# VHH binders against Uncharacterized protein AF_1353, part 32

Target 1, 325 residues: Uncharacterized protein AF_1353, of Archaeoglobus fulgidus (o28918)
Amino acid sequence: AEEKWKMKVIWHVDTSGEPFMDLSPDGELAAAVDWNNAKIYLVKPDGESVVFDIQGQDAVKPVVSGVALKDGVAYVLGSYEDFVGIRKYSWNGEVGEERHGWAGSVSDNILRSPSGNHLCYLITIDAGKQELYCDGVKMTLGGDYYFLNSVSDSGVVVISSGDGTHVFKEGNEVLSFNTSNVVAYKDRVLVNEEDFLRVYDLSGNLVGEKEGYTFSLTTLLRWTLLPTERYIFRYEPLEDTHVITWDIKQVETLPGFPQFANDHFVVTSKNGVLHCYSLKDFHEVFSVEMPEDDGLIKLSDDGRVMLVSGENGGYWLYVSSENNF
Below, E stands for the ipSAE of ESMFold2; O stands for the ipSAE of OpenDDE; V2 stands for 0.75 times the mean of E and O plus 0.25 times the DockQ between their complexes.

## First folded at step 20 (VHH; framework vhh_gefurulimab)

Design Yb (from Ya with A33T A50V; at its last fold request DockQ between E and O 0.34; V2 from the best seeds 0.00; counts 0 for: pae E 9.3 > 2, grease 26.4 > 24.2)
Fold by ESMFold2, fold request of step 22:
Order: sequence, then structure tokens, then C-alpha cells
Structure Yb (fold): chain B 325 residues (1-325), chain A 123 residues (1-123)
Amino acid sequence: as target 1 above (325 residues)
Amino acid sequence: EVQLVESGGGLVKPGGSLRLSCAASGFTFSYYTAAWFRQAPGKEREFVSVIRYGGYKTYADSVKGRFTISRDNAKNSLYLQMNSLRAEDTAVYYCAAGPRYWLSLKESHYDYWGQGTLVTVSS
């Protein structure tokens, strides 16, 4: 009945090590890190690419902990020879650094908000001292082993440590919880407390809950619950992806694990196949065979550009045949 | 050169305890997922426990509640506290390290392995 898009691989590279990648929401730039060889690729949807050496003049190979795209610039979080922080790359090469700490400091992780309007990263300066940078603003954290869970488009930042979580807005702690299973969407905070899914506003008011609707972080550091403007996508083990409205009622079931979602599309995986569904009517927009058993997925806001990684190497950039001129 | 060296194995009676250690060198241990596997005589090697950066842990069902994995990133060390030991825990125990963001039960996902330390649980 409806015409499905044909997605073509327009760029691929073999790499090794942990996959770190990002795709700008407009689909105009992809970034992919070859972890073991200290390279970063920047790729356009027409297949043109450039590659840069992240190590540069350093005597020691950097340890990359993430990459995020903002305003056409790739922010590469890492532990470098003399500092911890960011090396920045645009299409024409390295365009800056954000240097912190010292040679013994450790990079933790970096996230951007869904639209890309906020970018945060977390670093460990010394034992018992971490620093969180969001949009250039520093906050010093007491303690170790904080993890950056989530950054929302409205600037809500969620960090966890052990079995606790702290939620910040504009540099101020607004909520805390006794669980690490917390994510945010705009000014809503979704929490897995005990056996409940709970949704709070930033004033701490409970706006929805349902017993048994648990979620957590997987082994690939993917959340089993993905909130978007209209829907929440929750993995029900052995029962696929449940599509839930914000009043916490299921309205649809999609096959497989929810790999990625934005406000217009959701990508699920089942039996080695990626399936993309429109959120307007849940018709399948495209499907592609995954290059490996598992990996990371990013999709542009219009659904036309998709970046896929393997578990231990390799990146594939898919583009809709309609966009391949 | 990357090395993982296990220690702390030995003979214990059923119900006893042992603490295994794994010293890592030649890489920054805190950037890696670290795990324990074991191989009993005549059996295939099996997953025991895994810990990632930030302390998140997972255990095989057979050892939950009895074994505790931990790491000391300042000492580049991984530990396995084994309590309430049983005869079926007799095995060579291996430590392993792999990609930082992969919390995997699959041995094929671990790049570095120790040579093993024998634990014998016998009355």
C-alpha cells in the first residue's frame, strides 16, 4: 500500500574499539570515532568525508569517551596527554580545545539534547572531584563516579551516582531520587522507582505513574525507555516496544527494541533488522538489515539520514534514495 | 604490554570465603569493562560477573547473593569476593577486560585475559 523509502549506504568505514558517533538533527553532518586509531570522521549526507588525527602531536594516544555535534562542530571528549576535555573539529580541521584538569584526570561522558541546543560533559579531575560542563558553564561535584544520564531540550540535566540521582535546571538542583534510573524530556522527569514508572514536573509534582512499567540502562548504555513529544517508547522484554501516551496508557505495540526516537520517528530492531516508523500513523517508513548483531543508531529529524555503528567497529551512513541526487 | 594477573586462589572448605584479585597494567583500567569468568574441570568457560565504569554490576544467577565484584581504579585492580562457597564453584577463575561501554556476558567481547587462578572447594 504505502510507498516505503529506500535507504542506501552512501558511506562506510571499518574501525576498531568502542563506537562513538553522533548525527546532527538536521542530518547535515555525521561524526564517527575510530577509537583504537584515534581518528575522527566527519561525513556529509552526499557521501563526502574528511578524517582527522585526534592524537595530533601528543606522545600518548588519547582515550576518547564520547563525541557530540553542535553547530557544525564535533566535540570530542577525551583524556589527552596533558589534560582532560574537548578537542573540536569542523569540516576544515581542528578548531579549538577546552582544557581542564591535568594528565591524570579522566573523561567520563558527553551528551547533547535531542535538538542539539544543549551540550554537557562530565570529567573527573581528582579523586572525589568531578566537574560538569553544560553550555560552557561549570559546576563542581563532590564525590566520584557520577554519570551523565540525560540532557533535555529545555536544559534539564540528570546525573546519577550509585543508587542516587540529581536533577538540575539552569545550574540549580531541582529534584533528587534514590534510583539511578532517571531520564528527562523537556521539563518532565521519568523515574523508575521500585516497581513504578513515575513522571514528575520540575516542582516535584507527580503527573503520572504506573506499576510494572519499569525501565533501565542496558549493557550498551541504551535506555529501555525513550520519551518524545507525543509518545514514550518502552521496551517490554519479550513483548517488543510498547508505545505509551503521556497519561501513561499504551496505544500501540511495535516489533523489537526501541533503538532511537525523535519527535517524528522511532527506530526499532528485531532479529537483525532496523525498522523505522512514522509517529503520525505508525506506518513503517523503511527497514534495513543491520550490519552487525548490535550497535548504535542515530536518525535525523526528517528520517532521511541514519548513522549506524557496529558493536566493536564499523560505521554506516544511510540516506533515503529521495535525498541521493 | 597489557597484562592482567589474577591472585588469591586456593583451597577452601564448603561454606568458606575467598577474595580474588586481578592486577591490571599497561592500560588505564578505569576506561574498561572488567569481568570474571570461570572454567570448571571438563566444562566450558562461563560468565561469573562484570563491572563497568561507575560501578554498575551484573552476576550469573548461580553466584548472585554470594559473590561480589568490585574495582579499585586507583590501583588498577579488580576483585571478586566469594562467600558461601560450594563444591560447584571449583574452577579456574579468569579476569578479563573489554570495551568501556559494553557490559557484556559474551567472552568474545573481551580483548584482554589473565592466565587464571585456581579455586578448589573441597571437604
Scores: ipSAE 0.006, ipTM 0.389, lowest interface PAE 9.3, mean pLDDT 87
Fold by OpenDDE, fold request of step 22:
Structure Yb (fold): chain B 325 residues (1-325), chain A 123 residues (1-123)
Amino acid sequence: as target 1 above (325 residues)
Amino acid sequence: EVQLVESGGGLVKPGGSLRLSCAASGFTFSYYTAAWFRQAPGKEREFVSVIRYGGYKTYADSVKGRFTISRDNAKNSLYLQMNSLRAEDTAVYYCAAGPRYWLSLKESHYDYWGQGTLVTVSS
């Protein structure tokens, strides 16, 4: 029998501002930022939560640009009163800072790898000078303004500007492209070149390609293409989610927009409903009505914990209830 | 005071081209995400194109391959090059600005708006 379960909201908070959030892959910890109030919530699957004031004793309200969970710690990227960088929060409180630049520096974005074994964040120190920090290692960037596109579980880091992309591994540039639409999964990169989706290995060998397959960033810095171990989920504009294999063959179509995927599940949104599908056979394991308009979705590896945000704030933590086998 | 002022609109024949400009004042436009929206008669305002602070660009499907968004930081301006114009491109075009951290195809996420410039594509 196909495994199915119901999801129920066990925690909710009203917030406002951009929904910076993260959920640990094991579902044991959720982080949700109340942007306008400069607060961060940490939430457990049992509904227990703690809240911390990100501003602290600062006279100036921080500008948060992202949050990522690693090893039970929430890394809050932001522009703070005296610095740009990270404030770290565990369940027990603030556990540290990473301070860079000066009061006029600006935070860009922060990403972790799917498993959480790598974490990178990008900051702008001065005009024309950025710093990329990956697992504590700094890389200075100059000349353009970059965006951190992707971080893979094998430590591949993708940064892009308006006119190109650079791919790094272990601090060394290994690939470059003339497109900004590049994401990495493990040791492969998916590239939207013109009207083609192409997959490359880190040596630059073409693994596969498909004409007509494009992807890009969309609202709330979401990619319209989500790679997983077995499948790549691509949104066909004004249509549905195409499920393709790494040899770039379509094998399935799922309703709606691909909101989130891990190696076990994919969540799509269609007509105000979130649908979760098993990657074993693409049966639907659960569905829930969206509490608000399209925000961010994160799902645990086991599919039992889901964090949902509104487009302008608000968070809902869902947990599986009864199992139907 | 923050201000965005669009210009460059007008009457053009199908297949023609126009270049819209958006001049910003009262703030450094280059530090913001910038976008173009349009509103056709009797329709809701819709997303056209966006350029982030880092220079990332994206377009509505309806204008891909025909429109190009760009910015001139020195002039504190945003541009929209519109080629191969169609009748359905007729609309009031608005420039908008949002925070650096934003990437959005939704008008509600943008803080500052111009008054718009009318583009009419007609034979």
Scores: ipSAE 0.557, ipTM 0.793, lowest interface PAE 1.1, mean pLDDT 94
ESMFold2, look of step 20: ipSAE 0.000; ipTM 0.312
ESMFold2 (binder alone), look of step 20: mean pLDDT 85; pTM 0.872
OpenDDE, look of step 20: ipSAE 0.332; ipTM 0.685
ESMFold2, fold request of step 22: ipSAE 0.006, 0.006; ipTM 0.330, 0.369
ESMFold2 (binder alone), fold request of step 22: mean pLDDT 83, 84, 84; pTM 0.856, 0.861, 0.860
OpenDDE, fold request of step 22: ipSAE 0.013, 0.508; ipTM 0.375, 0.779

Design Yc (from M2 with Y31T S56Y F101Y; at its last look DockQ between E and O 0.01; V2 from the best seeds 0.00; counts 0 for: pae O 13.0 > 2, SAP .701 > .668, placed apart)
Fold by OpenDDE, look of step 20:
Structure Yc (fold): chain B 325 residues (1-325), chain A 123 residues (1-123)
Amino acid sequence: as target 1 above (325 residues)
Amino acid sequence: EVQLVESGGGLVKPGGSLRLSCAASGFTFSTYAAAWFRQAPGKEREFVSAIYYGGYKTYADSVKGRFTISRDNAKNSLYLQMNSLRAEDTAVYYCAAGPRYWLSLKEKHYDYWGQGTLVTVSS
């Protein structure tokens, strides 16, 4: 019998501004930033929440550039009154900060690996100088403006510029490409070169390719391609989600835009409805109407906790009806 | 003017039941989370139960399985059904309207409070 469950909203907050959010893979903690109000909410799956003022004692509101959860701590990347860097929040309150840049610096973006075992963020210190921080290790970058594309569970870090992409592992550059559309999953990279989707290993060997399969970064920093252990989910423009294997063979089609995927589930959006499918057999495990326009989706590994945002703010935490917290 | 008025408190024997009510007025109660807190003599006020405006419910461990929170938005009312009452349940019970859009177990996040109703569990 196919396993299905109902999802219900247990927590909601109205916010405005950029919807920076994260959900721990185990679903035990959600982080949601109220960008315009300079606040961060931490929410448990039982609906209990705490809120912290990101501005604190600062005279001006910070400009937040992202949030990531690692080990129960929310890392808020932003430009604060007198520094650019990170403020850290746990359930119990602010637990620290990392000062990197100063006035005139810019916070770029922050990403964690799917499991949360790696965390990286990028800061523009000065014109022509950026610093990449991964797991506490700093790498100085020079040249064009870089963007942090991807962080894998194997510690592969992808940074891109307008001219290309650099792939790092253990602090060493292992690959480079003449495209900005590169994402990593474990020890493989997916590359959109010209009109091709190509998969490479870290030695630069081509694992697979397909003509016409392009992908890119869209609004809210969402890729139109989502890799998982078994499948790659690619959005076909004006069509649906193609489910492909790592040898770039299509094995299934799912309706709508791929919003989020982990190694167990994929969530797509179609006609204002979120659909969650099991990656075991692609049966639908639940569906919910989107509370607002297209935002961000995060789902726990067990598929029982889902965090949803609106495009311009607002957050909803869903839990399965069988979850009695 | 915002007002929360509790009722239903009284003296009951151990093992007995009581149903508390809270009537809200002066604000859009249906958009607020609501909660019950209690304060025993000589103790600090503690969380008992909360209900989100969407209907999600949560309880303190000490009352799980015994107490049931509910609300009637049409009547702007909050309820607490208390069964299997114990001596340690003796307290002044407070109705609170919490943050508008989220659920919290912490009293500091609740905006409006009633005056409380006394529940005494004694043989």
Scores: ipSAE 0.000, ipTM 0.254, lowest interface PAE 13.0, mean pLDDT 92
Fold by ESMFold2, look of step 20:
Structure Yc (fold): chain B 325 residues (1-325), chain A 123 residues (1-123)
Amino acid sequence: as target 1 above (325 residues)
Amino acid sequence: EVQLVESGGGLVKPGGSLRLSCAASGFTFSTYAAAWFRQAPGKEREFVSAIYYGGYKTYADSVKGRFTISRDNAKNSLYLQMNSLRAEDTAVYYCAAGPRYWLSLKEKHYDYWGQGTLVTVSS
């Protein structure tokens, strides 16, 4: 019977606007954007933080559309005064930009793979023209209606619109679907189509399926289905998380909505409480009261650092006070 | 001055159609998500439909398959095509704009609101 970890808030800031944040998988750096005030905070697990002005020398406040951490650098995707693209920040300050488009171009979204091995972002250059950048490689898309659903650790990239989905590997389209509800984990693609959950490999072979096991994108752009190496976590509309193996067999039920998962832990929320469970045996590792009614959650691979946002402001960094991993 | 102005409301018989328009001015409309809400007499304002980044669309269950949301960023305009109208669709319809990257059903996430256009569905 293992003692539950004691998680304490080591850092908090009040912000306003859309919550954009990331936490490195090793837990060594958190990034949080104060959307309305054009600031970015970088935070370490000891509570030290730095803040930078994302607007810089621009005459106009940027419109930020996301942030991702890679190799100690925060990539801030935004629509800036005269370009669309990335401003980069490290602990010691601004360290670069990736400039695209022009003043009328718009940023769409940015994602990294679970491990941080891959980073992709999508921008709209002009009406009917989007560009996808993955690991510095550009692909031009004929349209302005795509969004980036998923980027896997093996480099699978999923982009969707209301009309369907395209799945890429190494810049080549390998699969397509007539639904927008598609995510990837490594080389496996999970699809909600025809009232089924379906799993495909990259050759298009159906590996598993189950009628009625649907999923979708919901508020705060959270998926109701979260794949990890061993398990898939699916939200059941009746207020619980179903734990499913890759052959689409339910093996456990956890209370609440699946807020975040990695290969070691799942965090659910129920009745204003965040619950973290170990994927080794599904024991509860910790629980904390949520600081707000809803928000985003990121957890380090070892479960000891957790970044939480409110839905319209505020960030809280939780750190384990005990070394129980 | 920031403005959202709805038009296209009116009287229609059950089973009929209307197309609502919303013209935006005074802000960069394309950087915002756009939505329709409605408020029937004596009821709370409720979500109808939203469109955001890349053209992703959502609909309230009560209007799925009957209503279609669209936008034209070049014209700074949002549209709602309303087909197969029912008496229950009678309401003031509001255009709203809010954070582009969050799909939200909640009023509090929308920064700008129009004054509304009345849709009446009756025999």
Scores: ipSAE 0.012, ipTM 0.423, lowest interface PAE 8.3, mean pLDDT 87
ESMFold2 (binder alone), look of step 20: mean pLDDT 83; pTM 0.857

Design Yd (from M2 with Y52H S56Y F101Y; at its last look DockQ between E and O 0.04; V2 from the best seeds 0.00; counts 0 for: pae E 7.8 > 2, grease 26.4 > 24.2, placed apart)
Fold by OpenDDE, look of step 20:
Structure Yd (fold): chain B 325 residues (1-325), chain A 123 residues (1-123)
Amino acid sequence: as target 1 above (325 residues)
Amino acid sequence: EVQLVESGGGLVKPGGSLRLSCAASGFTFSYYAAAWFRQAPGKEREFVSAIHYGGYKTYADSVKGRFTISRDNAKNSLYLQMNSLRAEDTAVYYCAAGPRYWLSLKEKHYDYWGQGTLVTVSS
């Protein structure tokens, strides 16, 4: 019998502004930023939540550029009153602060690896200098308007500048490409070169390619391509999600836009409905109506906890009906 | 004073090309994402294209393959190359600036706006 369950909303908050959020892979902690009100919510799967003021004693509201969860701590990247950097929050409160840039600096973006074992964020110190921080290690970059594309569980870091991309491993640049559409999964990189999707290993060997399989970053900084251990999910414009193996062969098609994937599940959106599929056999394990259009989705590894945002804010935490706390 | 000024609009025949420019002043334009919107007569303003700080681009389906957005940070300028113009492209085109990495199709997410430049595509 196919495993199925129902999801129910156990927590909701109305927020406004950019929907920066994260969910720990184990589903034990959700972080949701109320951008306009300078607050962060931490939520457990039992519905218990705490809220912190990320402005603190500052005279002005911070400009948050992202949030990532690592080891039970929410890293809030932002421009604060007198610095640009990170404020850290655990369930018990603020637990730290990292000051990097100053009043004239700008926070760029923050990403963690799928498992959460790596965390990177990018800061523009001034017009000619950016700093990349990965797991506490700083790399100074030139002022070429870099963007942090991807962080893999193997510590591969992808940054792009204009139409170029640099791939780093353990602080060393290992690859570069003449395209901005590059994402990493473990020790492989997926590259959109011209009209091709190509997969490379870190030695630069071509693992596979497919003509016409392009991908890009869209609204809310969502890639139209999501890699997992077994499958690559690629959105076909005006069509559906193609399920592709790493040798770039299509093995299945799923309805809608791929919102999120881990190594066990993929969530797609179609006609206002979220569909979650098991990667074992692609049977649907649950579906829910979207509370609002075009939000972000995060799902736990076991598929039992889901965090949903609206495009303009608002958050919903879904939990499997079997998880009654 | 923050200002965005569009230019390059005009009359063009179907199949023709135009290049729109947007000049920013009064703020650090390079720190912002930028976008083009357009409003046709009797219609609501609609998204055309956006480019964020890192250079990622997005387009409305109606203009994909025909329009190209670009920016020159040194000149505090935004551009829209419009090729293969159609009658339905007739509109006032607006440039806008918003959060640096927030690619949005929603006009409400953009902080600064130009006054617009008229593009008329007619035989």
Scores: ipSAE 0.024, ipTM 0.541, lowest interface PAE 4.3, mean pLDDT 92
Fold by ESMFold2, look of step 20:
Structure Yd (fold): chain B 325 residues (1-325), chain A 123 residues (1-123)
Amino acid sequence: as target 1 above (325 residues)
Amino acid sequence: EVQLVESGGGLVKPGGSLRLSCAASGFTFSYYAAAWFRQAPGKEREFVSAIHYGGYKTYADSVKGRFTISRDNAKNSLYLQMNSLRAEDTAVYYCAAGPRYWLSLKEKHYDYWGQGTLVTVSS
């Protein structure tokens, strides 16, 4: 039996409203939004933190719809007093803006790729007109309202409406589907269609499938299927975390809902407990009582820094102090 | 159990005003986009107005400038203030809610629906 890591809370703040947060993959910076009070916290793994007022000099409180960290900068997507777009914060304060649209425009969502090498956000300029920004490059979208499903490390971008999904690479649509249940990992696209889990390459070749394996997006905007380099973690339809390889063979079952995964660890939740498992051998690396019944989870690549939210407010930063590699 | 309950419908003369309310329960309303749709007898249900989870609003062209959508997340309520009413506004008005990422004009993007409240605009 391998010794479990000791994960200790080194930073906590009480907040209110919808949780928006991010943790850099190297664990060196966390960002947490106090939604109702229009504040953003930046936190280091030693517990030091700074806080900034997202409203600034605006007369109207912003409506934040997401945050992503890239290169030490927090990109806060929101609907601001007279524009929609990004306010950027580094450790020393606000460092820029990306301003679009007008006072009636709406922010939709922001995602970064797992490694952080790509960052995309989606905004609605007017009814039926949206703009997608990926790495500073704009694409104008018309028709129905879209949602940004995923952004992969190879630059695959997936957007969906309730009617279907469009998959882009380097600004070009490469695939489309009649379902909204589509995510990507690198150059592979996972689709829930016709009661099948299907995997396609970017040329549209079906490279794997399994009847009865399904996935979807939950109310907290968590996918019930999480792809990583070696494994795919899925919850539906049988509950618990089912671990499959990319050739769609099941190799493990872990208790609970797959809250977060990277290429080295998966974090599940069951009965108010977060469980982290190493992907080397699926041993449990640590477990902690959830501070609230449900919430969001981010974990650093080395598993030593974990950011947890409550679903209605509050953030906790956990850091490993003992039982390290 | 999820419920959306509309109220405030009734008979009103052309040019008049009416305020519709929708009470939501059984889910965290503040995490949802919310909308009003309407259906005249014998017609397809059509979009009226929607409000994003963050409070931003859209309107059908036929009602823009006359109708105002709003929400009160503390009361789990959605409202539609209807001014300068016209005969063509006569319909059953439905409250709807869907996932926050569906700020949509299409009814299929909304998961939860009320039973409707009748608005009649007649001289």
Scores: ipSAE 0.013, ipTM 0.380, lowest interface PAE 7.8, mean pLDDT 87
ESMFold2 (binder alone), look of step 20: mean pLDDT 84; pTM 0.864

Design Ye (from Ya with Y31T L105W; at its last look DockQ between E and O 0.24; V2 from the best seeds 0.00; counts 0 for: pae E 9.4 > 2)
Fold by OpenDDE, look of step 20:
Structure Ye (fold): chain B 325 residues (1-325), chain A 123 residues (1-123)
Amino acid sequence: as target 1 above (325 residues)
Amino acid sequence: EVQLVESGGGLVKPGGSLRLSCAASGFTFSTYAAAWFRQAPGKEREFVSAIRYGGYKTYADSVKGRFTISRDNAKNSLYLQMNSLRAEDTAVYYCAAGPRYWLSWKESHYDYWGQGTLVTVSS
């Protein structure tokens, strides 16, 4: 018998502004930012939550550019009253801050690896200088404006500059491409070159390619391509999600837009409904109506905890009905 | 078809004011961030201002305090109020649309572009 379960909302908060959020891979902690009110919520799967003021004693509300969870700590990237950088929050409260930029600097974006074992964020110090911070190590960048594309569990970091991309491993550049559409998974990179999807290893060897396959970053800063251990999920415009192996062969099609994937599950959205599929055999394990359109989705590794945002804010934490937290 | 159409450019004297408009069509503009860029004769295109989906605004240092970006999502429009114009503000001004929550100074991060409108500041 195929394993299935029902998901129920156990926590909800109304927010507004920009829906920055994260869920730990084990589902034990969710972070949700109320952008307009400069607050962050931390939520456990039992529905217990705490809220902290990101502004603190500052005279001006911070401009948050993202949030990522690592080791039970929420890293909030933003522009604050007198600095640009990070404020850190655990369940027990604010646990620190990292001051990098100053007034006039810009917080760019923050990403963690799928497992959470790596965390990177990018800051524009001034018009000619950016700083990339990965796991506490700083890399100074000069020249063109960079964007942090991807961080893998093996420590591969992808940054784009102009219409090009640089791939780093352990602080060393290992690859470069003439496209900004590059994402990493472990020690492989997926590249959209012209009208091709190509997969490379870190030595630059071509693993696979497919003509007509492309991917890009959406307006919600989501890639239309999601790599996992076994499969690559690619959204086909005006169609559905293609399930592709790493040798670039399609093996399945799933309805709708791929919202999120881990090594065990993929979540797609179709006609206002979220569908979660097992990557073992692609049977549907649960479905829920979207509370709002065009939100963000995060799912725990076991598929039992799901965090959903609305397009204009608001957060919903779903837990399987069988969970006893 | 996706379109961004700039308007409002023209000749103005130093110290004068001008308001640019950008009309979007063919896509849901309200879900995008928007920006203004400009290109002076013989120079590279440069960032002027951007506005996030949530409404946060940023400006290049050269225009800070003089220019104001705004948007009207109901009208699918972007605006740039330019005050205290200087000769060095002379350029073709372009509107662009990109990801909603990230303000970028990099041109490649914007998906859609207008054809531009010429602003000439001269005595």
Scores: ipSAE 0.021, ipTM 0.444, lowest interface PAE 5.1, mean pLDDT 91
Fold by ESMFold2, look of step 20:
Structure Ye (fold): chain B 325 residues (1-325), chain A 123 residues (1-123)
Amino acid sequence: as target 1 above (325 residues)
Amino acid sequence: EVQLVESGGGLVKPGGSLRLSCAASGFTFSTYAAAWFRQAPGKEREFVSAIRYGGYKTYADSVKGRFTISRDNAKNSLYLQMNSLRAEDTAVYYCAAGPRYWLSWKESHYDYWGQGTLVTVSS
C-alpha cells in the first residue's frame, strides 16, 4: 500500500552450493559467494557488481566456509591449496591474505559483530587444535570440536561444543556453560539451559530468566533467538516471532520466522513472503515475495538494502525505490 | 523428510575389503558433518570415523590406516572404504550427520542417523 516502501530487485545471480554472503550495515556493499564455482561477487546498491576468482593462481579449488565484510573488504574464510585462512577482496581485486596452518588444515566459520567493529574466525589446524582469530589476535584452543556462536559489538566472543560453551572478553574466559545454545549481545549473554532462557552479565549475575523459552541453531546456521538493543526476537517451533524485552516480558507477536534483525528492523518470513517491521512501532515497512522457499537474509541499518539467498545458492539484492535514480 | 540410508554391508573374509555407502536426502548434505559409527553385538555403539565440512577427517585408533572416510557432496553421499578387515570389525555400521562444527566421537552430537548396515567378517 501507499504507506509501505517498494523494494526492487536491482541485482541477481544464479549460483550453486552453500550460500555464504554478507551485507555491510550501511548497505553500501554486499558480498555473495558462488560456492561451487569459487567466485565472489561484490555488489553496490546501484546494482553495479564485480566478480573475482577465489581460487586465483592455486591448482586446487578452495573450500569456502564463510564471508564477512569489514571496512569495504570481504574476508573469505576457506581451506586453500596450501593453507587455511582468509583471502581479502575489495572492489578493485584481491587485497591480501591471512595464511595459517597447512594443506590439511580446515576452516570452520567466520562472524562479524552486528555493527562490523569486530571480526573473528575459527580454524582447525590439526586434530585436537583449533585457532581463533579476533581482530588479528590469535588464541589457541585445545580441541577440534568448537564452533564460533557469536561476536558482540562490545567484543564478547562465544565459542561452543556439544557439551559446553566458553565466553571470552578481551582474550580472557569470563563465563562458561554446560550448553551450546549461547549467544551474546554487547555485554549480555543469552543462554538456553535446563529448560530456561537466561540472561547473564559478564560477572555471572543472572539478570533475567523464563522457564519454557528456548532457542537453538537451525540447519542454515541461523539462531531462533535474535537479540537487539531494545528487543529479543524468539521463535517457537512452527510458530510466529515473539518479541520480548531484556527483562523477558513479551510486548508483541509478529507473523512468521524471524530471519534477521538489527536495532531498527526485524524481517520475518511467513507463507513465502518476507515482512519487514520497524522496531519503533512494529508497523510493516515492506513485504516481498521470497524468491526461494528458504534462504538467508541480511538488511542494512536503515532497512533500504536487503540481500537474500536461496537455500542452495542464488542471490538477490533488493533496494527501496528511494535508492533508484 | 530427512533420511540416511546405508548400503554395501555383507560377508567378507578376514583381510578383505568392503565399501559402505550412505545416501542422504531431505537436507543440504554439504552443510553437515558426517560420521560412521558401529555397534558390535552386545556392545555399545562406538565412533569409527568422521568427516567435517571442509574435508577434515578423524578416525578411531582401531581403524586408523585401514579405513578411509570420504564424501561426494554432488551425490549427497558418504563412504567408508574398509581394508584389511578383521573379525573385530564385525558390527552394524551406522551413518550419522550433525551440525557442521561438530567433529566428535560423541554420538549425542549427531542429529540424524541411518538404520544401519551389517558387516560380518568371518574366518
Scores: ipSAE 0.011, ipTM 0.254, lowest interface PAE 9.4, mean pLDDT 86
ESMFold2 (binder alone), look of step 20: mean pLDDT 84; pTM 0.865

